VH-VL binders against q9zuu2. Designs and how they scored, part 1

No score or structure here was measured in a lab: all are predicted.

Target 1, 196 residues: q9zuu2
Amino acid sequence: AITGASSGAGIGKGTADSLDTVKVLDLRGNEIPISDLWKDRKAVVAFARHFGCVLCRKRAAYLAEKKDVMDASGVALVLIGPGSIDQANTFVEQTKFKGEVYADPNHASYEALEFVSGVSVTFTPKAAMKILESYMEGYRQDWKLSFMKDTVERGGWQQGGILVAGPGKDNISYIRKDKEAGDDPPVEEILKACCA
Below, numbering starts at 1 at the first letter of every chain, in headers, positions and changes, except where a header shows other numbers; antibody chains aren't numbered by Kabat.
ipSAE, averaged over its two directions, is called F for ESMFold2-Fast, E for ESMFold2 and O for OpenDDE. V2 adds 0.75 times the mean of E and O to 0.25 times the DockQ between the complexes of E and O.
Where letters were taken out, [cut] stands.

## First folded at step 1 (VH-VL; framework fv_utomilumab)

Design u1_13
Fold by ESMFold2-Fast, scan of step 1:
Structure u1_13 (fold): chain C 196 residues (1-196), chain A 126 residues (1-126), chain B 108 residues (1-108)
Amino acid sequence: as target 1 above (196 residues)
Amino acid sequence: EVQLVQSGAEVKKPGESLRISCKGSGYSFTSYWISWVRQMPGKGLEWMGKIDPSDSYTNYSPSFQGQVTISADKSISTAYLQWSSLKASDTAMYYCARESSPEELWYLYGDAFDIWGQGTLVTVSS
Amino acid sequence: SYELTQPPSVSVSPGQTASITCSGDKLGDKYAHWYQQKPGQSPVLVIYQDSKRPSGIPERFSGSNSGNTATLTISGTQAMDEADYYCQAWDSSTAYVVFGGGTKLTVL
């Protein structure tokens, strides 16, 4: 009935084990074990399809509107995207997002959580040379658009999700796997999971 | 008006070559994938493969890999389906259809075939 | 290879609700799309991304997708709805498009 959403006891055992070796990057490029994000606090962790995703940015804004409620409950708001640190920094500068942002360029967290994904992108030497040539000619925006297209269509249509976890490494109380970024759950559902 | 217009019906003999076409109009042709779908007489729909007209990247169904060639000419907004040597078993209606572009309109259409050509009937008989 | 299974035929009386199913392994984790095809015509998209209706498709068409089964529901079925219906999904592991075998809806 529900599109990839679940909550309650028992969710965390297998999922937490899968996340044990997963690391994400902070905005300075430091490796952080993903479970550290909720080891000592509760966190709402939103997983974006990519940092350039318009609907993912709308979700970030929607969740940020409830940051005061989350703060009052001792809950951190976290956004993870499958892109680079540079893309994450650009996202923060463009959106002024009030929560914490982390990059997962290898998609390890997405794989561990079994989010819907497609075929991996394969870069040929010719494709790499074209990208480099475009950069040298000053076409930096074409790289971003090309990677977004390749990631979403050819590289697999990596979907996001929402996780509510912590305090405690094994305490995962809510998980939702997106089929589509535009079909966000009601924020009330997330607030019930984190903050009720 | 967004349209896909296909070439007319073909009657061929086994061993002959054939290329049929699918011309897009009323939209940005390079922003959507074009898929080819076969429907044998009285049977269901079979996906053959697709092409990204912006760079001619193709992806084929395993059943059709090596059996047909899909190509596109973005300068005239036209996609093609080609056989080097037709067989009687190629007798079917062939549709082209546009698939959503994740870069432009993925949030509206999401890999569904929203616009279909009228179909090209190919009859192969001796 | 990934397969989608539909019943070959469904019959319904005018004004009643028709239900057409499409089954595939973990189909609920994929998008299901639905097409209507009338004799001698091209397929027409009636539901996309599990439950969304394209502009111009009547409100009586709806969809759902959960677990292993996607369902196309036509409430208040009319004679004009008599057609073949096909489900479609994209298999993320192979990047191949897959169609169901089709269901002939008869309105008696």
Scores: ipSAE 0.000, ipTM 0.444, lowest interface PAE 15.3, mean pLDDT 77

Design u1_17 (at its last look DockQ between E and O 0.04; V2 from the best seeds 0.00; counts 0 for: pae E 14.2 > 2, placed apart)
Fold by ESMFold2, look of step 2:
Structure u1_17 (fold): chain C 196 residues (1-196), chain A 122 residues (1-122), chain B 108 residues (1-108)
Amino acid sequence: as target 1 above (196 residues)
Amino acid sequence: EVQLVQSGAEVKKPGESLRISCKGSGYSFTSYWISWVRQMPGKGLEWMGKIDPSDSYTNYSPSFQGQVTISADKSISTAYLQWSSLKASDTAMYYCAKDLGYSYGWEYFDYWGQGTLVTVSS
Amino acid sequence: SYELTQPPSVSVSPGQTASITCSGDKLGDKYAHWYQQKPGQSPVLVIYQDSKRPSGIPERFSGSNSGNTATLTISGTQAMDEADYYCQAWDSSTAYVVFGGGTKLTVL
């Protein structure tokens, strides 16, 4: 068997400590310490590239299709996106996402988790093909959200990841940082980390 | 038994092209990146870049961007490093390495090829 | 961008403890990995994720990482431990792999 990569979750050193002072906003604008999202329960936390991203909307829907397994295991489904509360609320209305949604307008969680950013990891043939596949499955890019000032100001090159954590502030059992846009982990990897 | 077997030593002239290879066995080749590392005579290790063999996505060190091409053929579990026009300064040992780089904190090299010595002289 | 600094050489007598340092800004917030390279050979992973030993690496090899400095420690140093040692980290801001400059361990 392979070790510490495609078959299992890895943890970065100091991941929980890196998040120690990070706060996110709920849909009403209240500041929530990010570790409170998994302090009292296990959570699968998806970090989107931005709220208008078609690939991130497909990932959100993909994870939501596993919500019955997560609910049976007592695991919460959470999505965090860079951007404003208004962008987060627009995302919820457009996608009908059934998990919890939080905004990180200052990208503090992304910086603390050291998620990848850059043009070379955003505009790839792999990402283009996945966008086409997502469109064929009925997902759509929200171009208005994609071209809002705070999305464009960063250049739209921010990548995300998936984290499984809790219960307990320091209990991070899985983290996967996207190498490029649309870099989804195998679903079995996430389910083993949250729900096995 | 995980193995990375590289092609043999090369003696070339400046201006010639070259492709060297790295064949992986004993593991799922497409599940891991392959990194290339240069070591000039008497010098340290320099990371050149890496490739995900599953889809041929590459990431280059800035020092090597545009200087070499990294590629892979997943059907034969082989990664390649190639030059279109060699320079005398390309004389070095070149290693491939299995890269456990799918998650934060797992970017390290657990297995290395035996190296390919490339000598470029007039 | 991100740089890792190692002393160019360290000398120890057989049986003594060798310490090889690797310095980088906030390196303790990253994982440090260590490779041994004997003359004419490929590098070999000896410590990963600060302090873990791969199968087949003797218990006399250990590692630590805090603040700005990671340390590879070899207790009871043997002549066969004479080699170059490289530290390595991953820089998240660029997604690049970074090696230290290397340390030549001499056992005299």
Scores: ipSAE 0.007, ipTM 0.479, lowest interface PAE 14.2, mean pLDDT 82
Fold by ESMFold2-Fast, scan of step 1:
Order: sequence, then C-alpha cells, then structure tokens
Structure u1_17 (fold): chain C 196 residues (1-196), chain A 122 residues (1-122), chain B 108 residues (1-108)
Amino acid sequence: as target 1 above (196 residues)
Amino acid sequence: EVQLVQSGAEVKKPGESLRISCKGSGYSFTSYWISWVRQMPGKGLEWMGKIDPSDSYTNYSPSFQGQVTISADKSISTAYLQWSSLKASDTAMYYCAKDLGYSYGWEYFDYWGQGTLVTVSS
Amino acid sequence: SYELTQPPSVSVSPGQTASITCSGDKLGDKYAHWYQQKPGQSPVLVIYQDSKRPSGIPERFSGSNSGNTATLTISGTQAMDEADYYCQAWDSSTAYVVFGGGTKLTVL
C-alpha cells in the first residue's frame, strides 16, 4: 500500500510485471492490454477516482492544458477511470477532454497498482477544502454519476494516481499514488517526468 | 450502413482555389476522426492529416502543414480538404477515411470514401 | 523520418500461400495494419492491430508482427486476391501515419 511519488529508471519493474495481465476498455468497448498504452510511445496516465469526481476533472483539465507540450515530446495523455464505458463517454461529453479515455470497470489496474481505497481517505478535511477550492475555480462534480449504482458499487471510494510509462512495456519512470481525495502533484513534476 | 461519400472529380488550373468534401453517414460522425490520404497517379498512399469533427481540432503531416486546410461541419456530417492556390503537383486521387486512431497515435482506417480525382493542369 | 519497406512485387500460384513483408525499425513494438487496393478502387482494411480481421475479411488472411517485420499471410491464394497491398503504422518520433511503398501481388 505505498502512497506518494516515485521517479527514476527501473522503479516500475515489479509494477510492470503486475500490469502484464491487465486490460482496459476504449470508448468503443475494445479491450486493450494496459501496457499497450505505452509499448511504442511514452504516456502520462492519470487514474481517476471515478468519472464524476470534481477533483479528477480538475486534474484532467490542468493536464490537458499541457497536451501540446506532451504531443511535441512524443507523449500521449491518457485518463483511466474505474467505471463503465457509458460513464467514460459521459465524462468526455461533459468535460470535452482531448486526451485518450479508457474504462477499467473491474478495477484491475487499480488493484495491480495498489491504489488506496476507503471512505476515511475520501472524506477528509483536506479533501473538503480541495473540493471547495475547485468549486470556487469553476469545476463541478457530476453528483448523479458519482452516486449511480455502478459508480458506488464499482469503487466510489477508490483513490487514483498518475503514471508515466514508456516507450516500452516495462519502462515505468514515474508513479504517484494518491493518499486521499485531492492529493494532486504539481503539473511541473509530471512535465519533468515525461517531457524534460 | 457506414458510408463516406466524396465530392466529384475536379479539373482546375494552377493558382485556383478548391474545396472537396467527404460526407459521413451510418455512424456517429463526431465520435471518430476523419483522415485525408493522397495517392499520386501510379504511386502509393500518403497521409495528409486528420480532424476531430466534434471540435475541429486538426493534426497535419509535416509535408502538408501549410499546404492544405482540413475543416469539418458537424451539423451536416461533412469534412473538407481545401487549397488556397493549387499546383500541378497536387494532381492526385484524394481519399477521406474513418479514423479509429486515438488522440495521439494508432491511426487505422476501417471505411474509406470512393476518392476524389483532382487534376491540375494549365 | 520513419520508413516502412515492402517488396515491390510478390508472385504466387492459385492455392499457394502468399507472404508479404513490411520492415521497419522496431516495428514489432508498434501496431501494423494492412490494406488491399484493386485498380480503380479505394483501399480496403484487411488486417488491423497486427493480426485482427475486420468483419467480412476471409479467414485466409492473417497477420503477425515481431522484431522489425510485420507479415501479411494469405493462405490458399485466389485470383481475386490480386491487388496492391500496403502496410501502415504510426511512429511516435514523427507522430504521424506512415505507409509502406506497397506490394503488387500477382496470382499467376
């Protein structure tokens, strides 16, 4: 259950092995081995708590602001959520996110990466302040999507993270596991990992 | 049934402007990128660029950046390829194709238009 | 500039196996796709993502991709398979679609 950030060549050897059998779904329902997301390109992969999450939408927005820099560096911007394809499509429709979006309805990637889960890490005073700040900045949560049966039953209490991987299936150069809701890394830390 | 229907053949003189079209039907037009591919007489396939019809975001091959403009009108499910000033070297068959690629890479094309022959001569 | 190299022509007799290669640096780490084009017609996708067949493409078409070489294999080749075949990949260094030069398959 390690949380926080790690970077450096080779840090992902054990993590890469854990991901070998994991598949995610694209928006059209096709199964993609998760390591294919970075086998022939570098990728920044943001893992959402769920597709309705206001803090996750804010993270998607600030990463998308750097998409041109990522593209110029040969880096794909990817978002994975633990929900259904329908929820992923709703996320794209509402946010207009221009990175790639994938669904992981069985949470296999979250389990393999050992991301944190639980009510106590979702409802913290720090998370409450981050949500308030995000609302003041104009970000909104999809309350219906957040409390739909699929979202609640399929990991409404799941925390996310950020991964920088590739090119090469075994090459994971950065990993950050969120400690609680709203635990965001500085965007410059991510840019240093992918693009500097 | 998925179809991409392109505009008819064009015969133009150097220096003239031209816009050709590609109309999609039988699928959600805004859910897939549209790519344009050139084939010069007797030669192979050459990717020109692509557009996301949902927001008109474009990505061009370096060989075609500044040479053509790709646009789309999602209200009529139509993508366009445009030249401001044609050259004799633009003589080619132009295909539009439904692009199953992602925001950054992995393009492949499951359905193609019938092609538009553009002939540029003095 | 990333390049995909195909033989310009391949000849087989009816009923024999045709093998068309596509070579590029570390191509096996990328997805390879294959298109069939008959004279005066649009290209038709015959294999995508190395080895997958679109609906309607006969089972005699198969693909593989490893190391530096992707291969399109047509078993029990028929006269109707005579066409130009193009491989295609996406290259991260250019961020653009690359086609091979094409292979003319002749069925004698």
Scores: ipSAE 0.040, ipTM 0.644, lowest interface PAE 6.7, mean pLDDT 82
Fold by OpenDDE, look of step 2:
Structure u1_17 (fold): chain C 196 residues (1-196), chain A 122 residues (1-122), chain B 108 residues (1-108)
Amino acid sequence: as target 1 above (196 residues)
Amino acid sequence: EVQLVQSGAEVKKPGESLRISCKGSGYSFTSYWISWVRQMPGKGLEWMGKIDPSDSYTNYSPSFQGQVTISADKSISTAYLQWSSLKASDTAMYYCAKDLGYSYGWEYFDYWGQGTLVTVSS
Amino acid sequence: SYELTQPPSVSVSPGQTASITCSGDKLGDKYAHWYQQKPGQSPVLVIYQDSKRPSGIPERFSGSNSGNTATLTISGTQAMDEADYYCQAWDSSTAYVVFGGGTKLTVL
């Protein structure tokens, strides 16, 4: 059963079918069916708003802190961003994110998952506070990445989310779509979904 | 059991061409990159480059770009390192190694070949 | 180009703890891996991803990585641990692999 607690918009088998046609790029630039990421294993997949996003980086960090738990459970930690392979590599270089990273320059996965988009959901008072907190905690936005063409074209307004899926292409057990920037679930919720 | 078996020692003269081989077994050969590493006598390990056997995509160290050619024949699970014209300075031990993490930001080598000694002298 | 620096040699008495360092710019933001090489033999992976130990590697081998320095630690060093040790990292921007210069560990 698919559990989507946060957005009220659950995803079903139809979403999984849509995802089956989606390709992402690994750090080498190989096209990989996104569903292959959890075909033979369980995976926690974080979808970033963009690779320069400070709140996304913070999310990546708190997930990475639990990577040992995920590893012990045979669960892969994956991050997908809506940028180029170069942006993905830059992200990896900058963020000590030691999970798997993939690029979705066409935003195909974001469209398939129907993530929320809009300026109003990116710039909320709550999001603003979270951004300030993230900076106080030492996280930084990469503005160069933020101003790259592919990010600018989308304006950085396409929100992300967290998916727990596999093993099996259509075995999506958890989905949380971000309502706004910084809409992070408790990490315990993710661990319960992936590793309980 | 995972194994990388390299071709035997070579004794060559400057100007000669050479191709040495590395055959993988005990794993899906096309699922992992193969790296080549040089070790000159009494010196450290030097990464030369790597190949994805699935599509023969290559990546070379700047120091070795244009100096050697890395190739693979996936039908026989074999990677190659070749020189068009050897130099005395090419005298070294050459290792092939099985790569992991090449797409995930943490590439390392879990299995190594036994090495191929190449001696180039007049 | 990215570079990793190791001390050329480290000496330790049997039973003591050996520490071999590997330094690089923001190396702590990368994974560091370690290889042991004995004379006339191929390198052997002893630590991967900073601190993970492959099957068959003794528990006395451990690793850490923070700041600009990764460290291979051998507790209760034995004569058989005498070897050259190399650290290794990966550059995500270029996909290049980089080795340290190697450290000769002598067990006195």
Scores: ipSAE 0.000, ipTM 0.542, lowest interface PAE 11.8, mean pLDDT 89
ESMFold2 (binder alone), look of step 2: mean pLDDT 93; pTM 0.951

Design u1_21
Fold by ESMFold2-Fast, scan of step 1:
Structure u1_21 (fold): chain C 196 residues (1-196), chain A 124 residues (1-124), chain B 108 residues (1-108)
Amino acid sequence: as target 1 above (196 residues)
Amino acid sequence: EVQLVQSGAEVKKPGESLRISCKGSGYSFTSYWISWVRQMPGKGLEWMGKIDPSDSYTNYSPSFQGQVTISADKSISTAYLQWSSLKASDTAMYYCARSDLRYFDWLSYYFDYWGQGTLVTVSS
Amino acid sequence: SYELTQPPSVSVSPGQTASITCSGDKLGDKYAHWYQQKPGQSPVLVIYQDSKRPSGIPERFSGSNSGNTATLTISGTQAMDEADYYCQAWDSSTAYVVFGGGTKLTVL
């Protein structure tokens, strides 16, 4: 399994095979095989924890800052979130994110990539909710999305990641799994993977 | 207090080289893009290009690619716009302006502070 | 390639509401920003991110952006508002900053 940050030839074959059956939704609700996002082009694909995630929005901002470098290299910038199309549209409306956005409401891409979901908590459900409330108050943007049923049902801790893939559906050249919220790779590492 | 201070007016002949400057003060110079904007006499604003002073990454408008060079020296908080060979059509007011590169909602590239402008006149 | 179109001029009487439009393909999917330029002066940001005012800009300045058109609105227009106004957006497909052609506001 691809875990952590990895780059080089031969990585991702098993994961690419798993992704062959995964479909994501565009903003109009059309089902698209996820590998189509990098079939004919290279793509940097950022996976959000959820569409209300402030730290994921900061990551999107850092990646968007270098979109002109990616465009010059023929590389698409893509963000996938583990929520509904309506949540994805809200994300685009609120952030004006300049890359492509797709929804994965069934979280199939996260499962195929073996991203961490949930949190092992020895606390009562009420104690866990209080921790989430305190955390949400610290992140004063989009607290409503963080309390959405999907986010709560996955323990409120669906982790994301970043991959660089394509051209070619089996070509995954870089993958990084987030260890915790805010575990951002240096943007230079991503640019080296896609664009150097 | 945030300021962008540009070099003084220039009068040049076609074929001469020129470098004008834009010095930032009162803020973290490497945390903001510096863009150069041309305004020909009686005309509107044209974006020429930008530089990230932290790594000297540049992006140019297609209309200005190869016509000018944008550079920066972060040790003295100064960005530059340079011509190797001026043309009469380069006669214009040149502005520098900053835009935040730290947060997505500021990456929409609005310019919160502008330099006072440098008038460049090129005539034979 | 991406273009923003503004009317060349708009005239209003003192105290009336001025509306200056900026049109571009799917401009509502981008942020629109607005600058005021008085003769012999540098541009001044008056509206950013469609509708937000910088500190020091009077409340009579407001903005909106939907569909293909962004609008700068100046309520209770004063003589001091006479200026050229420029809209601006960032085109993510080219990564280029684009300005509108400018609108001369005359307060008669």
Scores: ipSAE 0.005, ipTM 0.481, lowest interface PAE 13.0, mean pLDDT 79

Design u1_25
Fold by ESMFold2-Fast, scan of step 1:
Structure u1_25 (fold): chain C 196 residues (1-196), chain A 123 residues (1-123), chain B 108 residues (1-108)
Amino acid sequence: as target 1 above (196 residues)
Amino acid sequence: EVQLVQSGAEVKKPGESLRISCKGSGYSFTSYWISWVRQMPGKGLEWMGKIDPSDSYTNYSPSFQGQVTISADKSISTAYLQWSSLKASDTAMYYCARHEGFGELFPYYFDYWGQGTLVTVSS
Amino acid sequence: SYELTQPPSVSVSPGQTASITCSGDKLGDKYAHWYQQKPGQSPVLVIYQDSKRPSGIPERFSGSNSGNTATLTISGTQAMDEADYYCQAWDSSTAYVVFGGGTKLTVL
């Protein structure tokens, strides 16, 4: 139901309950309860549309630029994508992302968080402009990964979001659901949620 | 310079197997999907399915899932459409057509079409 | 499954504007493409991405797409434009290509 940014102590309980049964995979294939990512620490968790997404890679880059601020505050930087472990490893090799990466091949976390999906929110003039700008800045889409059978079979039109949670499994202090491809919150808003 | 060249017309009996082909030239074959489209006599265009020649990933229309097999041999830039057992209702013109496989930003449209393969199935 | 509906036939006098519609749920949120097919020939792309014209296609051909309806417009229609016209969209939820039923354009 929430399509913009939300913050405050009151928003966490229902969302945390929805995530209680959700597991993600680390890069070695181990199942990790998603709430373990923020059980004993605060985490900024960025949800990618898929591991080949150029706009998601650009978002990962600008969040990584603030990793020193997050580290100083005891905050983990985490990226989750709705693909396979092999796709996650390809993402890490291609991007050199400095945060933690997890795979959610059944996109259970996306369903629990009720992230937006659909071609009409993926193919917009605004999204096209942002992708052209991203290419001009040196970012590249992994076209093959974007249309591999796993991505296509799971819809491939999933939108992402950003979550700030922890410490504590029930403590979700910020959630932003992307409205369309390339709908980025200001990094200042994320830093206020995690690190102010 | 871009061409899709299809195999010649076929006349078959019900129960026979058949494989028809679509050969691409003048472009990077593995950079584009190949779709198969059926047109029954006097009827419209029906999308049957598609293949990515780079990894042989296929996606079929529900109406054609299990009815046909789509395959490709990228070493000779050729896609195939195959029936294990033909029916009279398979009588139609079959077209191959290419579309780009670039990311979620690029809508699928068919810029080049083969000349068609007429398949006639009668007893 | 997603469906595109076209009128079966449209008739126009030479030199007049022909309008061929294609209707589908929220079609304006998708891209519509248009193909021309003359008897005994393969389809030819005449409009892609709602309104763009491939090289070699006359300026008489234009397209639009909004709400539930995409429209192919042929201004100053000529006898050579007589053909079947098909709209096409892509349904991302299924990854299926969808064609309209086709419209026979008669120029008399």
Scores: ipSAE 0.000, ipTM 0.454, lowest interface PAE 14.4, mean pLDDT 78

Design u1_5
Fold by ESMFold2-Fast, scan of step 1:
Structure u1_5 (fold): chain C 196 residues (1-196), chain A 125 residues (1-125), chain B 108 residues (1-108)
Amino acid sequence: as target 1 above (196 residues)
Amino acid sequence: EVQLVQSGAEVKKPGESLRISCKGSGYSFTSYWISWVRQMPGKGLEWMGKIDPSDSYTNYSPSFQGQVTISADKSISTAYLQWSSLKASDTAMYYCARDSGYDFWSGLYYYMDVWGQGTLVTVSS
Amino acid sequence: SYELTQPPSVSVSPGQTASITCSGDKLGDKYAHWYQQKPGQSPVLVIYQDSKRPSGIPERFSGSNSGNTATLTISGTQAMDEADYYCQAWDSSTAYVVFGGGTKLTVL
């Protein structure tokens, strides 16, 4: 079952206000106000735990399989990670993710959205089973990147989430905060929120 | 026998379009990236960019982004490098090379183990 | 952008050890690879992942990489080793491959 998910027009006025001052970095280091990602278009925005995360890579692939549906609905697919631009570029090279990727090395978006963090929610039995399943499906963790100083200090214990937002800077129509590593919502729920 | 065979030498005038090719054989073409490398006369090697033939995903060096197009046709195991409008400064030897790509778990770190024989492109008026 | 620096030339007598260096910021935190190019020929991979030799490359070729400097070492250098040598790394900040400027090895 889905917990912590919300949908419907007008949801997250307080969340939109909290994001108003938040900036993320594109792959070349340019600062982009996060709300610009959905100002003139609808976007599905997935937040990764860190860029080396096998479960986050599986989620990115899963969402990318529905990119044609999103494109047909005028919806952008975006991934944000709490790491550096270097780590974001490594993620793009390793995964070939077809959506847009941005870095948030200071975790400003994660703080504004009040995403969960902690070692106990990262290493659960459910997360272990999801990792094994992902390896059986051909997904791999970048172990060096996952345990680099930057990853651990900037986001190794951070959990992610998913937003559907826009068009319009304050229009957040769906928000879901991950409770533990591998806590994936059904794709049908995301498609209903973005694409009818 | 794993090999990359490139198209023959070209002599062109500024403003002309050109497409050169690199055909792989003796291996699974979609399992490796193809990189393109420029070497101007008497100069060193310059990485231009690469393509994964399995999905045509490309990555370009900043110096070559927008200057050339890299493409591939996996049905005939061939990668291409294309110019819409050649300049005299494009005069160089162009190599294609089989590139490992990047994957920490598999121990792949962007090295090029098999090289084509090169295509000499001369642009003069 | 990330840059790899090599000496333009190195000279050794036959049978002596040649040492070719490649310098870059924190290069030891990356993998260095080495290519040999003889006149009129395509480059040939001689060392990959700092120190590994491809099948068919003589044991006298070895490599190391630590701190800011990677080194290609050719022991018992022979006339046939006379060539240009290029180091290469991958830079995660730009997501592209970077070559050094090349070193001409002369064996006289």
Scores: ipSAE 0.000, ipTM 0.493, lowest interface PAE 13.3, mean pLDDT 79

Design u1_7
Fold by ESMFold2-Fast, scan of step 1:
Structure u1_7 (fold): chain C 196 residues (1-196), chain A 122 residues (1-122), chain B 108 residues (1-108)
Amino acid sequence: as target 1 above (196 residues)
Amino acid sequence: EVQLVQSGAEVKKPGESLRISCKGSGYSFTSYWISWVRQMPGKGLEWMGKIDPSDSYTNYSPSFQGQVTISADKSISTAYLQWSSLKASDTAMYYCAREGLEWLLYDAFDIWGQGTLVTVSS
Amino acid sequence: SYELTQPPSVSVSPGQTASITCSGDKLGDKYAHWYQQKPGQSPVLVIYQDSKRPSGIPERFSGSNSGNTATLTISGTQAMDEADYYCQAWDSSTAYVVFGGGTKLTVL
């Protein structure tokens, strides 16, 4: 009964088909068809803006707090970032994120899902307040990662989203596209989509 | 064989400078962080800080920021821990350790040096 | 600052199960790693990422981590397991590594 931010007849084969040619990289550099992440299991897939982002790290932490609920429902927790494998490994090292992490350095998954990009949606008053709140809560930005050549050259203005998919390559049950930096859905909405 | 080999024991007087070393072999040195860990006589393990040898980026524990300098020379696969002016309270065993179980995974300290005993007394 | 608390000592008879705990605020949301240190030796990684064993570590070593507590379990404890055990976690908010105070395991 729960559908995401996308309207219409619901989320189905058309969205899945747009991902058919998309591959992501695991932490060892192996190419994995993105649909393999939910072929044999249900997955919550969070798409980061970049691996150094304080707001993306806060989102990863909030989702990880619910990993026990996801595990009880047979649901995998996955994070994809638009950076390099080295940046993904640094993210895992610094955050100790308990889900699976994959890199999409060419942004193919972001393009296929039509995620928002632009400087005007990255620097907003709402994003500024979210960053301050995150620092007050103890989250820190990796300034080294944020200013690495790969992060800058791969567009530090790319926005992310959240997907719930599987089991089955064509089964996409929830999609939310971030409208601006820090546009987090309520965690309860994600739990209803994956785990109700 | 993957190894971290540390420099030998040191006996120093308060006020003297010192640099100890940790040499990696059998793996890609720039692919792993190197951490320094202090163990005072009869006490537990204290993390001092770490370095990424690929670009010499460092993170220090607040207790050790300004007390020591961590550096690395990737051309000889060696990390360093340095004091400008030693104190008696620096007397301890110092370990270096690499982070990660495979060169792409930075999870835990899987390889440790044998330790360098530093004694500071007059 | 983030702190990990371990009991200072645990005693067990040979062949019995030893349990060593490590407590920290929301530790289950972080990875816990465990090290064994024998007198005069460097620490040895015995459990990483809560429950995984490095190659060469016996199956009788296992780990878990949930809520506020990580546990190292040694089944069929042997005299050779007598050592100090340290837990370790990464505080992702500060990027600092934190060790527990250590537990002396005695096998009598």
Scores: ipSAE 0.000, ipTM 0.451, lowest interface PAE 16.2, mean pLDDT 79

